VH-VL binders against o60147. Designs and how they scored, part 32

Target 1, 175 residues: o60147
Amino acid sequence: MLEKNKYLYIFRHIQTNQVLLSQGNVLKKTALFQLPYPLQKPVAPNGMRPAKLRKDHWVPLLKVEFPNESMFQSVFMQLLNYRKYRSVQPLTSDLLKLPIPVRRRKIMRQEVPNTIADLADILNKEKFPENSVRLQLSDKSDSEYADWPPSVQIDSEEIKLSRGFREKTTVDEAR

## First folded at step 16 (VH-VL)

Design oh12
Fold by ESMFold2, fold request of step 21:
Structure oh12 (fold): chain C 175 residues (1-175), chain A 121 residues (1-121), chain B 109 residues (1-109)
Amino acid sequence: as target 1 above (175 residues)
Amino acid sequence: EVQLVESGGGVVQPGRSLRLSCAASGFTFSAYGMHWVRQAPGKGLEWVAVISWDGSNKYYADSVKGRFTISRDNSKNTLYLQMDSLRAEDTAVYYCAKDEGYKSGWYFDYWGQGTLVTVSS
Amino acid sequence: SSELTQDPAVSVALGQTVRITCQGDSLRSSSASWYQQKPGQAPVLVIYGSNNRPSGIPDRFSGSSSGNTASLTITGAQAEDEADYYCNSWDSSGNHLVVFGGGTKLTVL
């Protein structure tokens, strides 16, 4: 991690909707360690850790500016740990009844709302000054996955940069 | 009735390897994350490792990272711990534990009786 | 980095009330679970989610939490309650997902 970094960048996979956390606005190959280990045999292993990073498959989801690097580092580590914690939880009855490829796809589709909810949970439990944390989303409707503390200021402007796609549609235009 | 039975413990010299097994019965093994927890003689409980329901996510305590490998075979309802480069400090009773799951925290509702690993000459 | 702190030993007179405490920053984000262990035996879960009893655990066991502290309370302690007690939590800010306290040896006088 960079000594003076106070920005958290979160990316979404264009096909699987999986999430990667980054301290830079460009993903590094080491971010792939956040993805699950490859299984020995192919059972539609979509979403497993690939051999290389395909940067054209990952698009911005949100960006957070913290007051300082120490606060960034705390939240970044906690988000990684929330993901690890969720990954080892028991399957629900509904998931267990699904064929494995369908089950994995359904689990992956929850990563975006789960990550946003986890971020808000962490920020609600931390005691940051009012309006000291700036949140910018690629789709402003995603803020509805959580209740945000007074410390969070949600930027009115959506992230417009889209990797490998046409111009990112704003929340109002995405409906 | 849920049962967890560990095996594979024994006396080994430092630097050697052992593989532990945990045979599971009485529940849908493939639905649960599974844990190894150890206890050195006269000491407290120490978490060792966890593996997700399908084996695609694995996490380790710092003291064993790079030396131990957790794995599972859902077709055999068996959890494994491969222990390489064993040290005297790895001497402990090793338990497997099942996490039933709850909103927050851990819920280890079933434990095996443990298998003793002794690392000495 | 993160740890759960318990007093190493606590005594209680037969029939009296005892509280065993567990303290650590992880408890701000995690509920606590509590395990009873008697010599030569595997741990037994007595409290989960900070204040819930599994089926088969006597009503004299209860749990609570506030801030970074979790407590296990035994009201009307009995001789068979003499054991080691471990608290346990998830750790959202440390290197370990699972953290156990150092244990409290309960002696029933």
Scores: ipSAE 0.846, ipTM 0.932, lowest interface PAE 0.5, mean pLDDT 88
Fold by OpenDDE, last read:
Structure oh12 (fold): chain C 175 residues (1-175), chain A 121 residues (1-121), chain B 109 residues (1-109)
Amino acid sequence: as target 1 above (175 residues)
Amino acid sequence: EVQLVESGGGVVQPGRSLRLSCAASGFTFSAYGMHWVRQAPGKGLEWVAVISWDGSNKYYADSVKGRFTISRDNSKNTLYLQMDSLRAEDTAVYYCAKDEGYKSGWYFDYWGQGTLVTVSS
Amino acid sequence: SSELTQDPAVSVALGQTVRITCQGDSLRSSSASWYQQKPGQAPVLVIYGSNNRPSGIPDRFSGSSSGNTASLTITGAQAEDEADYYCNSWDSSGNHLVVFGGGTKLTVL
């Protein structure tokens, strides 16, 4: 039996540009574990994990369709680990010249391009079959952040923006 | 000169808690992630935990998740490891190590001399 | 989680060349670092980013990488090079972000 297609949605926060990974087109509360623990107050705009998920604060950045669960899980886990890796990297001298809140904001602003680049890097290394992965971006220009391997088929249509979730397309429902 | 000095090690019974400290000097402490790495007697190196420059991100090895807590006080240039629910297998020399990154990899450019933690009944 | 494997022990004659190899899937995604550890001492970084030497490390130490392997080479081994050597990398696929090899005991004959 052919495994059902799996969908990775990546959401960005409308204010902070932080990124959340989602299995499926609806953000779940559990996605918040991807955000740093609050040092003092759980305020999302400060880049920390809020107490509650505000779906309306998140918009889809991209959608990745995988032909099976294994591929999805592999990429999903790697993306998380890439983010973890980046989060531990030393601060540059330029960042050190800035106040801590400014540093954090600047770092958060890079999450979107970094995530896209990470995804591309992961996919390049995985060497999946040609056109086995379907990528749809909310902004086609975001594809410029990385070189995509032959395994990735970039959809000519941009993903429709939706807060907290994206309705399944006819194609998605059929798969 | 970069210096890392661990302290807080000792002998403790299983189930007890211990808190390790690592005093850092000779570099901008708040600019770097810090790691704990341990080495059981006669065994190899095992990564334990990492904390980001501001403490906002913490990650642990599976072997210590839920039991150990890494933290830091940048005002004191000190790294901490709170070890709860200690087990015999936690017996090791615990090293604090300074994080450093290079492209798609990170490494530890400086290590402390370590502090011995012995968990025994 | 990905593992790094290396031979538990190797020997080299004084003045000769020895290569210690580390293998693991994590090396496909990240660069390797190498640490020297002498008895009763803390590890010392000798190679990072596959082939970079920290200040103070002799030029006889070098690194290389290929596929899922990384190697530490000592060209012209000295008596003081007798130690345990550990490779490490970061693991993008597992729950252990940082992984070490099992260590290689180098004996200089």
Scores: ipSAE 0.835, ipTM 0.911, lowest interface PAE 0.5, mean pLDDT 91
Fold by OpenDDE, last read:
Structure oh12 (fold): chain C 175 residues (1-175), chain A 121 residues (1-121), chain B 109 residues (1-109)
Amino acid sequence: as target 1 above (175 residues)
Amino acid sequence: EVQLVESGGGVVQPGRSLRLSCAASGFTFSAYGMHWVRQAPGKGLEWVAVISWDGSNKYYADSVKGRFTISRDNSKNTLYLQMDSLRAEDTAVYYCAKDEGYKSGWYFDYWGQGTLVTVSS
Amino acid sequence: SSELTQDPAVSVALGQTVRITCQGDSLRSSSASWYQQKPGQAPVLVIYGSNNRPSGIPDRFSGSSSGNTASLTITGAQAEDEADYYCNSWDSSGNHLVVFGGGTKLTVL
């Protein structure tokens, strides 16, 4: 198991593209509290918050290595603030034109790019030392969602975690 | 013009329940999160709870969690606060406030005039 | 839990400039908003997003932020500016998702 204290992992749901933040490469059940919980629909993909954590439904989006735990904590908490703000944010006119189920799905689909953008925004504000933060993405193209500050070095290799948060093996790649 | 009008306040004994209402007008109610904020007599502002546009997400201050329930009826443009197991320290003017945001700043652009809740023996 | 701190009271002479400062860790992640409250009235938003004025708020009100601090400045204080002022921010780790400062009573002399 990788050291968790200075590592931020962001996972996405394979169906809904919802995101969860994690300190370390193992998601805790309590991570689900990051998601809205509709009283009428408690299960994914129809619900906004699954009743139970299904590890096989989550894949890594990105990994961030910080120089120390303090920097990790700062960024982690800021990301949570951004998320909570977004969860109660006023709806745009475009969203209001859509039926509620479609609206909810569209909001969930925006979580990945929004989270990446949030991360970049936070890091731009923090002004960490140059190349002090290492970013590894599951898809390198996702780095284009935001402008990254000099403090961020993007790894040339993509993250190698599979469903269930384990390291990818040759068997996993064949599936 | 945006208007928020609270109602339901009054004098109650400890342990009793009270339900507050906030009637909203002048904006698309169903598009915005709504908040409750309270202010004890002679004290500062204290955030109480927030509910998302569709009620799918709710957050509470620890001081009221498990006792208060925030809800809304978008068909009636009304926000509610069910207050159970009331305590003396819950005595305050309760305001409903409209949620709004700007970049990384989120705030309350409109407030009601408040309704007074007094919990006393 | 993150808290916002501000001086409980400040004074300013008529026509002079006063700065009210708010401090707290939540201000690192969220832009501050400021509210004016007069006796017996509801709070009124005077500054949002650290330095934006809502419509109807005089231009003598301005805001700034730096690090874990935010400030409300009144340039050329008027008698009607006498009120309580509260700063506000958001905190995901505290007892309150939304956090208010303790309030500053501004007296105009």
Scores: ipSAE 0.204, ipTM 0.730, lowest interface PAE 2.3, mean pLDDT 87
Fold by ESMFold2, fold request of step 18:
Structure oh12 (fold): chain C 175 residues (1-175), chain A 121 residues (1-121), chain B 109 residues (1-109)
Amino acid sequence: as target 1 above (175 residues)
Amino acid sequence: EVQLVESGGGVVQPGRSLRLSCAASGFTFSAYGMHWVRQAPGKGLEWVAVISWDGSNKYYADSVKGRFTISRDNSKNTLYLQMDSLRAEDTAVYYCAKDEGYKSGWYFDYWGQGTLVTVSS
Amino acid sequence: SSELTQDPAVSVALGQTVRITCQGDSLRSSSASWYQQKPGQAPVLVIYGSNNRPSGIPDRFSGSSSGNTASLTITGAQAEDEADYYCNSWDSSGNHLVVFGGGTKLTVL
């Protein structure tokens, strides 16, 4: 049973800089499906989908409040699809000249700026009312990865939760 | 010269399996995402699947999820499509395609000649 | 039905101009590409990025886009242009990353 939701929560991995998207303020294990399939010949650090969710490895990156559930669902699906689209794009010549472990780390380190840019791109193309989308970041300087439309109000307060701290999880939020 | 050559098509009964191959040459295969696209006789193009440069990301059309598996072997410059639990509606010419990449959208600049899969009793 | 809609067929007199259209919401966030397919052959890319022509494609082929519509225009149609034409886009909102239109059969009279 899902409650009505108009909030997007984005988490960052503390070491790899990968991102996960969530409709709740705590991650569910099903969020791990957003990570790549395990490789047959893995090279560390690989950023691949782990068997279990380590909630202490994921910290808040940003939170977005939308005007309604329908707009949340649209942006959420689009962000997932932007990630998929980027994952299958050709490598640049700069990436090709790097050894594979270094290449993978560089690709992963781009996920935060890429996700923020993608969110802004989606919001610039959507026809939301002025100041109807509220954005709060853990680090306000991250807003500089993108130009934001008039529909977005950036909260002056940063998210102040400490790394590793999470609200208690009920059985209804687990999967 | 870029070449993509599909193989492995044939006539098969419903419920059986086939494995398609796409041999690539003339470009750095490991730098590109690769796609399978199919076309039923007399019908339009239908996207089937895509795989990332290293094989770590794979995405499928809903009509084939759970039955088809895309894979690649970059040491052999070869793309694969494992097709299990085949159905009559899977009857099509199967093409592999290369995405060159451009700003947005898709840029399938090279296609193979296709390999025919016929699923019939 | 696909989310990219094309008319199933159009005709053009030899030497005249024809426009083939493709409509869908995905085109608001994706550029279009266009593929020509002659009977028994693989598709051939004729337009990418909505308005760019690959090397080797005649300059009578051009493309444009506006809103949720992309167009392929053939100026001075020739008999060899008789083919099926497919538009294609990425879809940021759907289950499928890659979508093709249903195709338009061009007949040159």
Scores: ipSAE 0.838, ipTM 0.929, lowest interface PAE 0.5, mean pLDDT 88

Design oh12
Fold by OpenDDE, fold request of step 18:
Structure oh12 (fold): chain C 175 residues (1-175), chain A 121 residues (1-121), chain B 109 residues (1-109)
Amino acid sequence: as target 1 above (175 residues)
Amino acid sequence: EVQLVESGGGVVQPGRSLRLSCAASGFTFSAYGMHWVRQAPGKGLEWVAVISWDGSNKYYADSVKGRFTISRDNSKNTLYLQMDSLRAEDTAVYYCAKDEGYKSGWYFDYWGQGTLVTVSS
Amino acid sequence: SSELTQDPAVSVALGQTVRITCQGDSLRSSSASWYQQKPGQAPVLVIYGSNNRPSGIPDRFSGSSSGNTASLTITGAQAEDEADYYCNSWDSSGNHLVVFGGGTKLTVL
């Protein structure tokens, strides 16, 4: 049975450099559940889960094309769990020397390279068929953050998406 | 010396609530995630929940999700587990454990002595 | 979700070598840790990261890993090593971030 290709999009926040995983090119509100829950405050501090998704604050980081739903779901779930794991990791002594807000910002700044590394690690372990996964990055240089397995074909063209949206169209630019 | 001391265990009826505490000392409490792990009588170890260093991230086993709440007070070096809607199958010794990581692995370098929770009618 | 399996019981003669093996898909992606538990006591970490010993753990304890398996080896078993041993790992694909094996009762003869 011929299955349709599935797409994983990863978005980064333009200010905090946090990342959100998305099934498809449209960032949904439910993606906010990936962010830390604010502790009993009406307004979420910077870096915590906001009440509303500001799509204009998120830009595409990378796009991964999978040949079927099973491969997509496997990688998607693992990426989420990698994120969970990292979120509870012990703080280094260097981080402990910093005020809590600064500490959190530094941790958030590492999400992009960590996510890329995680993706590569997951794909290396999965051992998918050669060239079965297509990767497109917003910045080709970001591919240098990790060693990619033969299953991954890196697109020579950079991703051309609008903030929070599928394609850079005239309509999207007018928003 | 690292010490973890659990308290709050006891006998409760099904449907009732209980709150466990874990007092930590001998390390920088606010630098580490903390876990609850339980062990039913005569059974193996079961992971229950984890909370990040600042409490901003919490994760639960499916068996307790929606019923248990993990929290912490770093000013008091204390970890908590609020257990609501208790069931007979929740009967266990509950351990608090210090989080540690190595490469892509989770492990617990220190454990408390545990506190017994018995849920019975 | 991923499960870890280990033999429920093994025996070893005093001074001999015993290997306790843990198997599961999570071990392909994450390193194993091992815990010793004696009756009425809390678990004690004996191996982490597949083959690292915490301070205070005798050098007769060692660990190894291969594929979807991890093993705890006691070289020169002592009477005091009689206990339950649990393996665990990080589950990258399931709903339980941490998974434990069912435990192995080690008897020293």
Scores: ipSAE 0.667, ipTM 0.877, lowest interface PAE 0.8, mean pLDDT 90
Fold by OpenDDE, fold request of step 18:
Structure oh12 (fold): chain C 175 residues (1-175), chain A 121 residues (1-121), chain B 109 residues (1-109)
Amino acid sequence: as target 1 above (175 residues)
Amino acid sequence: EVQLVESGGGVVQPGRSLRLSCAASGFTFSAYGMHWVRQAPGKGLEWVAVISWDGSNKYYADSVKGRFTISRDNSKNTLYLQMDSLRAEDTAVYYCAKDEGYKSGWYFDYWGQGTLVTVSS
Amino acid sequence: SSELTQDPAVSVALGQTVRITCQGDSLRSSSASWYQQKPGQAPVLVIYGSNNRPSGIPDRFSGSSSGNTASLTITGAQAEDEADYYCNSWDSSGNHLVVFGGGTKLTVL
């Protein structure tokens, strides 16, 4: 049984391109707290925190293996704080010209590249031992969003996970 | 000219509630995050809370989590701080501050003059 | 969460140069901003980023950074520069998004 506690999974929403961070390969309901709180009830605008987690709406973006849980926790916390900080950034002039729903959608579309860039920035600053962090991407081209430090070893194989769930096994592929 | 004007401060007993307001003018209010920062008498500055441009994201210092609520009305260019379950240690001048984000560095480019909140039995 | 530390008080002779330093781990990942606060007044931004001055701030104010430190320098201190100075940074590692130094009281002699 793989030590789940040292693995960071990042999931992407299939429609909004929002991202959720997860400890381990299974999304927990508590991950929804990473999404913005709905401004109006009962129906939240698209992209805001839903009442229920629809795991089938999320696909894996990347997997990071850390040497230990402590390092995982540190990076995880920093990623959350980076997200928080980004969420309060001023709107650009271009965004201000757009209706509010369109603004929100455009901002959400940047979450994937921003999160990858943030991860790289955090890892560059942490200065972990060389090749001590393993990064696996669903799309290798996503690695181009950032410069990775020597501590990061990028896997040659792409991550293969089912939506919102564990890694696909060879048995699953045969079905 | 950018202006931030706080109001709503006063003297309250512990456990009571108070609501602060910050009236903003001179800039596109709905384009920026807004912060509350407080300063106890004779002490330094302490960050309290931040709210995003549309109010969809709110974050708080641990010292006020669960007790304070930051909100805004962009139609009125007004920032609010609802303070519940007030404690003596909440006694401070409360400033609203305009966020300018992280470009070359984090900073608050404009501050209000503050409003005094005194929590005393 | 990383704290920012400042000397509580410094003094400078009129016309001389003084440097106020802020230290903390958050400064390794984020640039500091500096605020001037005079008695009974609100803080005023004097420096942001590496060395940026807002409009209206005299050119005698400058900023620098190195490692886990940031500094505010006043070259040719004036009497009106007597105030409290606070450094500020974004904290990415703790539970506080924003951190302030404890403040430095500058006396102009």
Scores: ipSAE 0.856, ipTM 0.923, lowest interface PAE 0.5, mean pLDDT 91
Fold by ESMFold2, fold request of step 21:
Structure oh12 (fold): chain C 175 residues (1-175), chain A 121 residues (1-121), chain B 109 residues (1-109)
Amino acid sequence: as target 1 above (175 residues)
Amino acid sequence: EVQLVESGGGVVQPGRSLRLSCAASGFTFSAYGMHWVRQAPGKGLEWVAVISWDGSNKYYADSVKGRFTISRDNSKNTLYLQMDSLRAEDTAVYYCAKDEGYKSGWYFDYWGQGTLVTVSS
Amino acid sequence: SSELTQDPAVSVALGQTVRITCQGDSLRSSSASWYQQKPGQAPVLVIYGSNNRPSGIPDRFSGSSSGNTASLTITGAQAEDEADYYCNSWDSSGNHLVVFGGGTKLTVL
């Protein structure tokens, strides 16, 4: 019987600053489907979907604990859809002026603030109980990319830099 | 003047393939995500697919996923839809549409005239 | 839900005001756009961002939204307004990024 997941883990790429969403504290190969499909030729270094997952290239960005699995699944699906929605939006005039390699790099560097803003937008639109969603960041200043609803409690402790996340031990263990 | 001109429609048998083209002019084609939207005879509008500005992101309606492939050639200002394993329910006028984009939602400000695809024995 | 619901048909007397509605959960997170389609023609954008008119659309067209409902209002309906009207939104919770309503046929009497 699989355990019900209520945790969202978000990783950042150490070079490109792209983000990956994960249901687990360790990335699986299937997370790579969130990255753009490789074009016929390389158009930018470290931006397209690689053949293999390099776990040493992905570090924790943030972790979210939801009240239950249903709320987690809803937010996870919405975050994936927000990313898809953004990926097909028109380029701004400032981006269009840039040479393509520079343009791609600038687009990728927007992923961290965009993902954090999208998470907050979803949480502001949903009616979650006060303090029912616990947010922990690797860099607390990243919380400044968004305005958070009363449902969100931002953990004062930052995530230690590592390959994976450390989950807080629960007090109530099942018999 | 923004123009979108679809072509490649026709009558085909079920299980066969067809490739649609959409020639774009009057705007910077490579700056926009592009969409295909279809309309069965006497029916409403149904979204089919979208492709990002550089073609690296593509998304499809469930009804066509695995059978249709959206693509683009920015050097030719042309959008494509490869339709494989065609079925009778794919019979429709196919439009290409440009999304102007703003805040949230969709804003298809320009549409082509459409090209008719008929799938029948 | 991933669906946008519109009444299939609405009538209005010439010169009167009509409201066409569109309902769906996607409208809580998406603005609405509205498309007019006359027989044998491609759709034409008449409202975007729930309440903005593109250049060239008459002032009698206006839009609004609240909760899960978007509305297109035509004040002082003209004979040339007889058409099908489709609402459209983004859907953050479904399998489809783009959702159209089923369409409303407006008849001007």
Scores: ipSAE 0.847, ipTM 0.932, lowest interface PAE 0.5, mean pLDDT 88
Fold by ESMFold2, fold request of step 21:
Structure oh12 (fold): chain C 175 residues (1-175), chain A 121 residues (1-121), chain B 109 residues (1-109)
Amino acid sequence: as target 1 above (175 residues)
Amino acid sequence: EVQLVESGGGVVQPGRSLRLSCAASGFTFSAYGMHWVRQAPGKGLEWVAVISWDGSNKYYADSVKGRFTISRDNSKNTLYLQMDSLRAEDTAVYYCAKDEGYKSGWYFDYWGQGTLVTVSS
Amino acid sequence: SSELTQDPAVSVALGQTVRITCQGDSLRSSSASWYQQKPGQAPVLVIYGSNNRPSGIPDRFSGSSSGNTASLTITGAQAEDEADYYCNSWDSSGNHLVVFGGGTKLTVL
């Protein structure tokens, strides 16, 4: 990327609750590579990488503003690596006891709290200046998945996005 | 008793292919991510690849990305490494390893005995 | 940098204490594990989670970590401890999920 970017956008899937990380406020098709590759089956299990991006299936989870692009790139890369690390960990005893379709759904439902916890873990280990990282959530209660360092300022206003009240694209959404 | 047994190594010319197998027994194979790790003669350990419990996530070292493919068949308790476009620098003993998991880090509690791959004219 | 640095070789007198160190930035985000390898054999796990011994590993093996450094300590080294020792971690900031140190050859005199 040639342009400076200080913003991390995180989306969740409206049905599976899977998470996608994005450099922009609109998902690009290449973000789908973060999803598991489809298993060789007649019908791919739910939650595998689809052939096409359905933007109406992905809604904002949170947005982070960093002091500069270098800090953004570091955290973005680390979040992707935390996801990879989690994806290859052994199944817990609780998960192993579940039928595979139920197991996959439970694993996918953990992605939101896990991603928020991983973000906070990364930010707690980094030595960013106090109040230098601005966090805005679609649901402020999601901040309760983690303990945040002094570097993080949690915005009092939630991201304004609603199904059924969604307006046509504006200048702000075309950003 | 946990056992990991590699096979499929041999001598091949550069540019050719080999497929390695790792037969697993004594544990619930489908519950674990599995790794390939190699060791060139007289050299240290080098991680090669990992595959998730169901095979839906796969990751590779830069040195083998695009040439090697990790896969598994949980019905046969077998891990595979398809090695294409082999180079002289791929000459090594190849181990499969099991990650037991612990907090943050790796916990490779069981390793196979290894299978030797020699890439030579 | 996503590498783990170890001294290539260390020596210890029989019955004495030796420390093998491993240093790298990845250790700030990852615990360390340590593997013993004797000639012609597969690696054997001796320490995981920086400071835990698997069942069957003698009490003379211990581990610790601080900052970007992990250590394997052998108290009262025995002849059978002569081997190569590798540290290992994951790397949250690099291209490789799994990173091994270059290895340390331990000689027991």
Scores: ipSAE 0.852, ipTM 0.927, lowest interface PAE 0.5, mean pLDDT 88

